# Ledger of designs, part 8: VH-VL binders against Putative metal-binding protein TM_0123

Target 1, 252 residues: Putative metal-binding protein TM_0123, of Thermotoga maritima (q9wxx7)
Amino acid sequence: NFGKTIVTTINPYYLIVSQLLGDTASVKLLVPPGANPHLFSLKPSDAKTLEEADLIVANGLGLEPYLEKYREKTVFVSDFIPALLLIDDNPHIWLDPFFLKYYIVPGLYQVLIEKFPEKQSEIKQKAEEIVSGLDTVIRDSFKALLPYTGKTVVMAHPSFTYFFKEFGLELITLSSGHEHSTSFSTIKEILRKKEQIVALFREPQQPAEILSSLEKELRMKSFVLDPLGVNGEKTIVELLRKNLSVIQEALK

## First folded at step 26 (VH-VL)

Design DD1 (from AA3 with light chain A31H)
Fold by ESMFold2, fold request of step 27:
Structure DD1 (fold): chain C 252 residues (1-252), chain A 120 residues (1-120), chain B 111 residues (1-111)
Amino acid sequence: as target 1 above (252 residues)
Amino acid sequence: EVQLVQSGAEVKKPGESLKISCKGSGYSFTNYWIGWVRQMPGKGLEWMGIIDPDDSFTRYSPSFQGQVTISADKSISTAYLQWSSLKASDTAMYYCARLGEYSYDYFDYWGQGTLVTVSS
Amino acid sequence: QSVLTQPPSVSGAPGQRVTISCTGSHSNIGHGYDVHWYQQLPGTAPKLLIYGNSKRPSGVPDRFSGSKSGTSASLAITGLQSEDEADYYCGTWDLRLLAYVFGGGTKLTVL
């Protein structure tokens, strides 16, 4: 490769940058896919990795507070998204296939061709390949989810907020301080809407039993949606398609 | 301005019923949920359950489900905690507490407590 | 054992700084739920001391501060005074239990 190292903070960006660059540069992942990026803190080996990086690709929106020392070589993907499209401070922009197509992939393309101008045509070809795959995800998600417009899904963590809103589903999330209601009021709302809730989701980074009491109350099994790709997915499109498959199974 | 006033201490025998009260004043009673907390002698705080007095929606801690009844009468700004059959192990201090309005689950104002003694 | 673990006691001399820990799990603090602190002076009802991890209600001196990291939270008290002698409880929501939970409490003794 060119002897350059690109560090990505979370696996979705590792997948995208690796596909865009091929063997043009060394691409490394900082936060393992099974780890919770909201709770991540640097180990000594991580600090060395960041110090040696020629470019750091990060999410932004508060996900990487440890990057302050490295801002001069960091690109925050959230800077590519128009602010009016963001919902509160929700950082989970990488799960919205429209954000990926229109902002994230194009933005990363521009950053990378600036770093590797002699590789512009190769990187462009890879970017077009990713966008073509995203078009298929968008089409298939629309077909699968349109019949459920206005239905409600419940998630333990608000990772899929942008995704479900793009396709017309309502989302109730089980978190503190992000919504303008207490946990008690949220449980009241869920129980009152019991007949309208069509799916219940948790994530691999959470304890397997995290929703056990709610499953009992709703008489509903939860399914696992994977925001980060813990099962060896090779592309962002593969990750999104696996999640769509899980959503379709949950909605049966 | 905000005040929660609880009913007085009770001395009871096992098997007797009991209903203790918590009257709210200085605020709009139906805008705030009321929780109940037990403190056994020499022990810490235990959340028992909570009620939305606007419509009487009620939740119980798993440890207290089926052990007590929480209710409210919004016309007199009062919440209640009730036992149908007291046990000696119910001897404790009982507090009511108001859930704050913010998106955080905290209790901002507390009653003075009601001591319940259940003795043979 | 309590869902939230606190040391049973801490002590300090007047003017010193003490810290009270509150250790939870991935179903409560580690899930992102905020931690609140309550002070119970001897013979009195609990009183809200800190909410939303670090926010002070009106009337609470700024020598009381709170923080949260990972699955744990901490209450710090600087400039200890004799009137700070009390029991201190952390509290938060637990998603697995669908319940509010308190720590076991910490008795602060001012030497």
Scores: ipSAE 0.800, ipTM 0.913, lowest interface PAE 0.8, mean pLDDT 92
Fold by OpenDDE, look of step 26:
Order: structure tokens, then C-alpha cells, then sequence
Structure DD1 (fold): chain C 252 residues (1-252), chain A 120 residues (1-120), chain B 111 residues (1-111)
């Protein structure tokens, strides 16, 4: 340990950075996995943590408005991704294994080897391991979702927008972002496309009742996707794998 | 000026069919949804359902699903509420109302109401 | 029995302030849907009074105000006038029912 502290805003990046660095530095998570990052506000203790951090790894795309004061020591993961690939400023980039493989992990790698040049070899090895895992996720996701190309998925929150888009499915979300209300247009769209809908999803942070009416209407059971890893997932690949397994179950 | 004008009062017997109307004027009829609201004598407002006049998409309250039919004729800017077989319990005032702007789920303009009396 | 709960009646003297509560749940007000208020004068059709929790349509005096918090909303009337005697209804969308819902209504009496 080099006596440095790195703070990650959300758990997916905690998992990645922890894997990359091991015991090279202290890595701290700011937003607990069970909390809603969109609604997160800093406590005094959080502010202290951020102030003492040598590096802050954040998402960007408006997910962490409270980091303005700490911008100089903050790396926004979203800056690694070409802007043309982003959709409506949707911040949920960590759920796209392609983004992780081609932009996020490589970007973090570059940042971390600059800060810890003496550990470059170790960090590189870990990065390669993560990417290797992501390759298998991409392969298996493609295989699982190929038969459902062009079909529609409904989800309460747009967290898996990039994921489903990558693999050829349409995603309708009950809310467009931070708001929780569902418009008449959205309901209308869902009902009109009911024959194309192949799965319903919500997040752990959302009550089951959020989809109860749609379950009844569509005669479908909803499933829970976990964008943040609330059940103690140890790696980003594990998190993606668990979600993929849920998706596969939903599509049966 | 935005106006919703409903058809006149109806006196019917149980078992009879009925279709009442709501004509919109002063705005683009197809750009706003129309809802129907029931108010039984001395009671509160009850949401029955809504229709998008543009494509005739409808949504009913669970309580009124299968009990009434909501329709629209956009060519004459008119929405309809109809019963195939009236019951005495259908005696009520019926209002049509325009759904407001897309950002809000509210009724900004109301018809004057149609009183429907069903008695043997 | 109504999805949104209102007091059946409230009363006040001219010039006073009165409030009407509207209590919902996590499937409607608590879900983030806006609350709207309607005024129904005796023998007339309902009229939009407040929309978007706190916005007043043209013609509605500033004596009327709306607010929302958690799973509840409130209509406040200041400087109560005799012409304010009416039934008041809150309304909003409910995701559970996939339907618009009204409160049970509140009869306001001006003493």
C-alpha cells in the first residue's frame, strides 16, 4: 500500500478499481450499493472522504452533481466514451460490456498506471483479466439475446439502455431518467407493443408494485435486474453475469 | 376559446342502449385526449376512461372496463360514451373533459355534463 | 374507498385560511405523479383549479395554492370568500391501476 486513497462513487467502479489495484491503494466506495445514486446527497462525512481522497473515480453524465468542488482530482469514466455513443445523457454506461471493454477499463488503466507507475505490470495483468471476463459476457449475452432481436423489453428504469441496445433489443422504460412518473404515451406504447414484449424488469431499489399492473395487463412475471450489485458481487464480471442470468430466466 | 359541448339530458329505461356525445371546439381535437367522468347523484367524481382521438386508443378504469364503450370521431371533433344495456345504477351526471398538456395528467376543460336518468 | 383520501368537509369564516388534504400512496402521489385540484360549484361542472401540484390556470386567484409532499398533497385557500363554497377534488394518475383517480371530494362551507 502506497498510502493513497481512491474513492469511487458507485459500486461498479469500486469493483473495477479494486480489481485493478488490489492492495496498492485504499479504495473506498462513496454510494452504498443499496442506495440510489441519482438521489444521493453528501453527508459531512462523505465530504471529508472526498476531500481526503487522492483520486475520485466517478461516472459523469450528471450522476454526481456534488463533485463540482472536487473536479480537479476527479476522473469521470464517461469521458472515456465517445460522445456519439451516448444516448440522451443516460448515465448507465457501466452496464454495457462493450463500453467496459473498449473504453472504461482501458481508460481507468491509463489513469491508474500514471498514478502508480511502479505497479504498471500488475495493473495491466488485472485489466487483461477483466477484459477477458467481459469477452465471455459479451459472447454469452449475444448468444442468449440473438433469438430476441427486434423484440421489446420493458423496465422501470433506463439502467440497461445501452445493454439491450447493443444486443438488438428495444427497451421501453417507465421513467426517462430521474423522474419516476410514467407518461400516458409510454403506457400507450407498452400496450400497443404488448405482443413484442418479451420481458419485464425492475431494480432492487424499486418496489414490486411498480410493475404489478403491467404484469397483470401483459400476463407476465417481472424480474429484478441489479445495476449496482447489492448482493455482494465481488467483480464487475460477476455483476454482469448475475444480471445476464436473470435476463435469461426472464426470456424462458 | 376551448369548449366541450355535450349532448342533452337522457331519460331511459333499463335495458336500453345509449350513446352520448362530447364535441370539442376551439382547439386541435386530435392533439388532446378526452376523458369521461361519472358523478352519481350526491356523490363524487369517478374516472371512467380516456381516449386519444387521433388513433382511438382507449383506456378504461377497471371499474368501468366492459361496462361502457368510449369512442371518437375526429372528423367531427366528437367523443362518445355508450352503453349497450343501461341499468338503473347508471343514473348519473356524465362529464367529458380534455386532458391537458403532455407534461401533466389533468383535465383542463370540462363539458357541461349530460344527465342520464335510468328508471323503469 | 377512494384511492385518494380527502376530508369529507371543511369549513371556515370569510377571510380565514382553510386547507384540504389529499392523501395517496406510493402508486400515485408517492410515485411522482403530479396532483391536480378541481373545484365544483353547486350545480355546475368541475373546473380545473390547480395543476402540476401548484400551478394556477388563468383566472384562478392567487388565494388558491397547492403543494405536494411525500404521498400527500394539500390545497390551501386564503382570504376565504363566500363564492369559494364548493366541492373540491384532488386527482392524479395511479400506476397500479393504470387509471386516473379522484379523491372522495371535500365540501367546503363558508360560514
Amino acid sequence: as target 1 above (252 residues)
Amino acid sequence: EVQLVQSGAEVKKPGESLKISCKGSGYSFTNYWIGWVRQMPGKGLEWMGIIDPDDSFTRYSPSFQGQVTISADKSISTAYLQWSSLKASDTAMYYCARLGEYSYDYFDYWGQGTLVTVSS
Amino acid sequence: QSVLTQPPSVSGAPGQRVTISCTGSHSNIGHGYDVHWYQQLPGTAPKLLIYGNSKRPSGVPDRFSGSKSGTSASLAITGLQSEDEADYYCGTWDLRLLAYVFGGGTKLTVL
Scores: ipSAE 0.208, ipTM 0.692, lowest interface PAE 2.4, mean pLDDT 93
Fold by ESMFold2, last read:
Structure DD1 (fold): chain C 252 residues (1-252), chain A 120 residues (1-120), chain B 111 residues (1-111)
Amino acid sequence: as target 1 above (252 residues)
Amino acid sequence: EVQLVQSGAEVKKPGESLKISCKGSGYSFTNYWIGWVRQMPGKGLEWMGIIDPDDSFTRYSPSFQGQVTISADKSISTAYLQWSSLKASDTAMYYCARLGEYSYDYFDYWGQGTLVTVSS
Amino acid sequence: QSVLTQPPSVSGAPGQRVTISCTGSHSNIGHGYDVHWYQQLPGTAPKLLIYGNSKRPSGVPDRFSGSKSGTSASLAITGLQSEDEADYYCGTWDLRLLAYVFGGGTKLTVL
């Protein structure tokens, strides 16, 4: 307990681990919530933090290439997720409330009770509290999204891919790499499906005007979804609830 | 062997119309989009717009919207760039270029260019 | 001003290494769009040199290489030869503009 340090790479895992452990250990966050984890590079002070950690909780799926040296003390949360459920190695697994309920929270629970066996009952109670909140998020999400099954959302970044797929929405994302299409053909698809597009999303880590031309083309306002919790959220459930509220506003 | 062959140089007066061409060969013309690029004398490259020749879907750079018309005739594997009323400021080299394979936004093959000179 | 900023010129002696930078923003390179490089020899059309940040089409020597980091990209040319004297342009997609954009171009002089 005293003198144990858990380092989490991104804020969602900081929130979960902090809630599970309370004051049992020192929990630190490596990548600040406002920073883009896909672009993050270690500072010398970050390397010191990782070297001193007793456990590193990381996402995996290519999000933390700088952790190669630290693999032996690292748990990758993506290892808890059945491979069949992953979409093109998209790393944004922490935004899926089913992954959180069935794989991530239970997996982290098991890792943490092995580190703190004397705290098992306290950690179990905290895990049950998180899962109870996730059940509410899941029910509210089904209610909010059921009328839009088969409709399409456009995302500037594919952070909410797992979330929208769980609730039956189709996706168009505005990124390069693993797409089967050029940016030109993606714009063509969006314009041809204009009446099926129900919402347009950007993120706090992006320039505020990133979608300004697309907003004009579609005659749609974009809304901000927050994958990392830049507004001081204290729990993962609070983060998910705030995002659901934004989605509900966008669908009105 | 992929080739894009453009029509020859043009000397025009302000106010005249012009249509220049870009003929693709050595590949399936309708499977690849054709872009148009302007290069003003002594200047760099400017993307003007692009067409999917399969269905004539077009996009224009904001700077060129309403200034030119891009079209294609897939039956003869040819894309076109057209002005209804030329200006002296349209004096430039114009290239057509083929948009590359499905996963990237690059122009893999380029025409030889068409020099357009507009002077009174 | 170009959306993608390149130095107007660079120079090097035969056999040396030169680099050409391409600086963009979070609307293009920083959003994750790939950077492509084009070579324009004097009096000729542009030719694809590098695509997908670092990939060489067939026929391009391996002394040409590309990389991307953050909001910037770089073209490196090693073993500089006199026939490398040309203008070099980076290009990428810009999401804010919904447009393809080229850098302003860099004239490479072989000394």
Scores: ipSAE 0.792, ipTM 0.905, lowest interface PAE 0.9, mean pLDDT 92

Design DD1 (from AA3 with light chain A31H)
Fold by ESMFold2, fold request of step 27:
Structure DD1 (fold): chain C 252 residues (1-252), chain A 120 residues (1-120), chain B 111 residues (1-111)
Amino acid sequence: as target 1 above (252 residues)
Amino acid sequence: EVQLVQSGAEVKKPGESLKISCKGSGYSFTNYWIGWVRQMPGKGLEWMGIIDPDDSFTRYSPSFQGQVTISADKSISTAYLQWSSLKASDTAMYYCARLGEYSYDYFDYWGQGTLVTVSS
Amino acid sequence: QSVLTQPPSVSGAPGQRVTISCTGSHSNIGHGYDVHWYQQLPGTAPKLLIYGNSKRPSGVPDRFSGSKSGTSASLAITGLQSEDEADYYCGTWDLRLLAYVFGGGTKLTVL
């Protein structure tokens, strides 16, 4: 394609923008899905990629501090989300299927039809396909999670905070940067509530044994949730559905 | 002024029991957890465990689980470290330290230390 | 070996800058837990020097500074003075162990 180049910072937005545009533009991913976007630093080749971009699609909420000098060509997806709905500046908005349906996909649709007005009908059809898939994810998530309303899940990183809140579960996270309490008080809460804890989750980038002590304390196996799509997922809906399948397995 | 005052040095024989104390003052004792730290002669600091004095919830380092007992009496603002049967290898300096506020997991105030010597 | 690795010793002349490293793993510093630093002057109890990676408690001069990157942290001391001669320890939470951990300690000698 001789046209425009769109750079997305993390894989979830790469998946959404790629599905919306098909072959309309060159879509590139800055932070590989196996890398930790919270720790990412630009290399010279990354800076060249950003300089050449016609549009940068970024998360916001502190995830991309390196984009300060590129603001004029950057859309921050977090700007589509009503501030009232955000929790403690937690950046993991792309894992909430309601945010995706009502704010993120529609917001990206509007930005992209401004860039490609001749493709509006095609982009609209793709957006409707994504939203239709998200409706199915939402319905199936309610069905799977309704019996566990008020129960607690524990996760080593607070990536699924918005998701579990939407479906009536409490999430305890094991990271000081995303908690209101000490690690000691968090472990106390977990142990006091162990009959309410229904699942324990870690992420692909973490050591496989990261939760081994907690698994022993709770007599509970941990399962892997993937916030970024490290296994070649082709769409955001596929990513969400694979995670829901893991959640369902953990809740059995 | 926040202050942690520990009991005095102890000279004991192997097999004897021992309970050393850490009294907090100048703050609301039950609002802060108290940790215990061992320093063997010529060695570094080792976290042993911690107690919430409000309800006596305790955690131990894996290396010290089953080796000592940590307790507290909130009515006299005092935390304790206890051995039921001392070994010569328990010879060390023992510090109590207060877990600081906020979500950082740091020890903001330390006791002066209690030297425990265990020898025949 | 310690969960957090520090050099056993460092030295510097008065007025110089030294740094003390603290290397952890993905279960502690690399998981995102903050690093804290403690100073132990000869014959005394440890004292909090740096908390939250880089924050100084009241009374600690600004020539002491801390930073964290990846799985490692660093304590920097500028304008070395003879009274800085002490042992320095880093500390943080380790998720795999469900435990607080200290580095092995670094003896700073002021030449």
Scores: ipSAE 0.780, ipTM 0.905, lowest interface PAE 1.0, mean pLDDT 92
Fold by ESMFold2, last read:
Structure DD1 (fold): chain C 252 residues (1-252), chain A 120 residues (1-120), chain B 111 residues (1-111)
Amino acid sequence: as target 1 above (252 residues)
Amino acid sequence: EVQLVQSGAEVKKPGESLKISCKGSGYSFTNYWIGWVRQMPGKGLEWMGIIDPDDSFTRYSPSFQGQVTISADKSISTAYLQWSSLKASDTAMYYCARLGEYSYDYFDYWGQGTLVTVSS
Amino acid sequence: QSVLTQPPSVSGAPGQRVTISCTGSHSNIGHGYDVHWYQQLPGTAPKLLIYGNSKRPSGVPDRFSGSKSGTSASLAITGLQSEDEADYYCGTWDLRLLAYVFGGGTKLTVL
């Protein structure tokens, strides 16, 4: 490495930055992939890691409120995404293969070549490899999901909101907050649309039984989509491909 | 001016039926769901179920499914809780409460309560 | 055995600050559902005190405040007064149960 340390807040950015840099720098991950980043708060050891970082790569969109002290060495990946493409400040931008291809990978490329100008050609080659893999994910996702245009997916957490929107599926998410719907109204909508629901998803960071009551009411088994890569995936493309395989199984 | 006014206290014997009421006023009744909450003597609050008065869509807590019926008559702005066969363990205070809007799942206005006493 | 755990009682002298905790799980508070607080004065119906974790309805004094962190929530009462003697309940949605749940309640005694 060149004596610089890059800290990434969540595993998807760890995977991208590690692939772009290879051994150019020390790349560290703050929030373990099995942990819920929405619930994460700093421990003293985490604060030490952030203090020693030369660059922090973070998601933004409210995911890392603890980074206020470190703003001047932080890049927020959400700043690469045109605001009109964001949905209700949903932070899960890293699961959209179009955002990755057109905004996130190019944006991180630019940030990293400014930090490591002597490595520009190597970083560019790695970025092109990631984009090539994303092209295959996009093509295969289009083929798999086009027959389900207009059908509805239910997700316990809105992690794949951007992904399903890109490929023409409607989604209902099971969370509180905004969008003028109560949890009761949401359950009513799900039961009204029961015949249009093609899949039900939960995540590894949630209790395994989180959807047990809904599974019984819909007579439908839920499948696990992994937003963060808990199974040792080495690249963002591998993560996306594993998730696509789960989606294809759920749609069978 | 939002008010939920419940029917008066009831003294019943085991095995009898009962229907208690909750009349809403000062707002558009069909725009807000009505929940029912039990409070046994000296105990806490238990959510029993809820109804959308606009179309009578109902949900029950698993603990109360099949033990009680929730209904509404929107023409008179009234929700109901009823038992077909009361048990002594049904002795409790029963509240109706209005579900607030805006994705927050809170009960913003409560009725005064109906005390139900079931004894031989 | 309630889904949301509250201390059975708390107490404080007039003017003191007290807090009431509400501990949930990843299926309710930790899933991102907001926590609401209800006050029940002796012999009366419950009344909404805090909604959306920290928002006060009109007429609720600013000495009542709420917060949420992780899988837990907290109600704080500053400047404790005799009329604050009541039972306090937290409430939220639980996704696993598809049900609204209340905490077991906390009896606040003003000494």
Scores: ipSAE 0.782, ipTM 0.908, lowest interface PAE 0.9, mean pLDDT 92
Fold by OpenDDE, fold request of step 27:
Structure DD1 (fold): chain C 252 residues (1-252), chain A 120 residues (1-120), chain B 111 residues (1-111)
Amino acid sequence: as target 1 above (252 residues)
Amino acid sequence: EVQLVQSGAEVKKPGESLKISCKGSGYSFTNYWIGWVRQMPGKGLEWMGIIDPDDSFTRYSPSFQGQVTISADKSISTAYLQWSSLKASDTAMYYCARLGEYSYDYFDYWGQGTLVTVSS
Amino acid sequence: QSVLTQPPSVSGAPGQRVTISCTGSHSNIGHGYDVHWYQQLPGTAPKLLIYGNSKRPSGVPDRFSGSKSGTSASLAITGLQSEDEADYYCGTWDLRLLAYVFGGGTKLTVL
C-alpha cells in the first residue's frame, strides 16, 4: 500500500478500481449500496472523505453535481468516452460493456498507472482480466438478445439505455430527468408499441409497486435490474452478468 | 396570446348528461395536450385526465376513469369534458389547462373554469 | 388523501419569508419527476407559478423560488406581500398511478 486513498462515487467504479489496484491503495465508495446516486447529497463526513482523497473517480454527465469543489482531484469517467457516443445527458455509461472495454477500463488504467508507476504491470494484468471478462459478457449478451433485435424494453429508469442500444433493442424509460418528452407522451408511446414490448424492469431501490399500473396495462410482470451491484457483486463483470441473467429471465 | 376559454356555468339535475368545452387560441392547438382538473367547492385541485388533440389520445386519472369522457375537435381548437349521467357529487369547478413544452408535465395556461352545479 | 402532502395552511407577516412543503414518495418526486407549483388567488383560476422545480414563468417575481430534494419539494416566498395571499398547489407525475397528481393545497395567509 502506497498510503493513497481513492474515492469512487458509485459502486461500479469501486469494483473496477479495486480490482485494478488490489492492495496498492485504499479505495472508498462514496454513495453507499442502497442509496440513489441521483438523489445523493454530501454529508459533512462525505465532504471530509472527499477532501482527504488523493483521487476521486466519478462518473460525470451531471451525476455528481456536488464535486465542483473537488474538480482538480477528480477524474470523470465520462471524459474517456467520445461525446458523440453519449446519448443526451444520460450518465449510465458503466452499464455498457463496450464503453467499459474500449474507454472506461483503458482510461482508468492510464490514470492509475500514472499515479502508481511501480504497479503498472499488476494493474495492466488486472485490466486485461477485466476486459477478458467483458468480452464474454458482450458475447453472451449478443447471443441472448439477438432474437429480440428491434423489440422494445420498458424500464422505470434509463440506466440500461446504452446497454440495450448496443444490442439492438429500444429502451423506453419513464421520466427520470433524461427524457425530452412528457410522461403522457411516453405512456402514449408505450401503449402504441405494446405489442413489441418484451420486458419491463425496475431497479432495487424503487418500490415494488412502482410499476404496478404499467404492469396491469401491459399485462406484464416487471423484473429487477441492479445498475449498481448492491447485492454483493465483487466485480463489474459479475454485476453485468447478474443483470444479463435477469434480462434473460424476463425475456422467456 | 395563449388563451383557453371555457363554456359557461351549468346547472343540471342528477342523471342528466353534460358536455362542457374549452377553446384554445393564440397557439397551434394540435401541438399541446389539454388536461382537465376538478375542484370541488372549498377543496383542492384534482387531475381528471388529458387529451392529445392531434390524434385524440386520451389518458384518465384512475379516479375518473369511466366517469367522464374527454374529447377534442382540432378543427375548431376545442377540447371537451362530458358526463353521461351527472351526480350531485359532480358539483365542482372544472378547469381545462394546457400541458407545457417542458420535458416534464406541467400546465402552463388555464381556462377560467366552468362551474357545474348538480342538484335535485 | 392526496398523493402529495402539503400543510393545509401557512401564514406570515408582510416582508417575511415563508415556505410551503410538498412531500411525495419514490413513485413521484423521489423518482426524479419535476415538481411544479400553482398559485390560485381567491375566486380565480390557478396559474403556473414554478415549473421544473425552480423555474419561473414570465411575470413571476423572483421572490418566488422552488426547490426539490429527495422525495420532497418546497416553495419559498420572500418579501411576503398581501397579494400573495392565495392557495398554492404542488403537482407532478406519479409513476405508480400513471397520472398527474396535485398536492392537497396550502392556504397562505398574510397577517
Scores: ipSAE 0.841, ipTM 0.940, lowest interface PAE 0.6, mean pLDDT 95

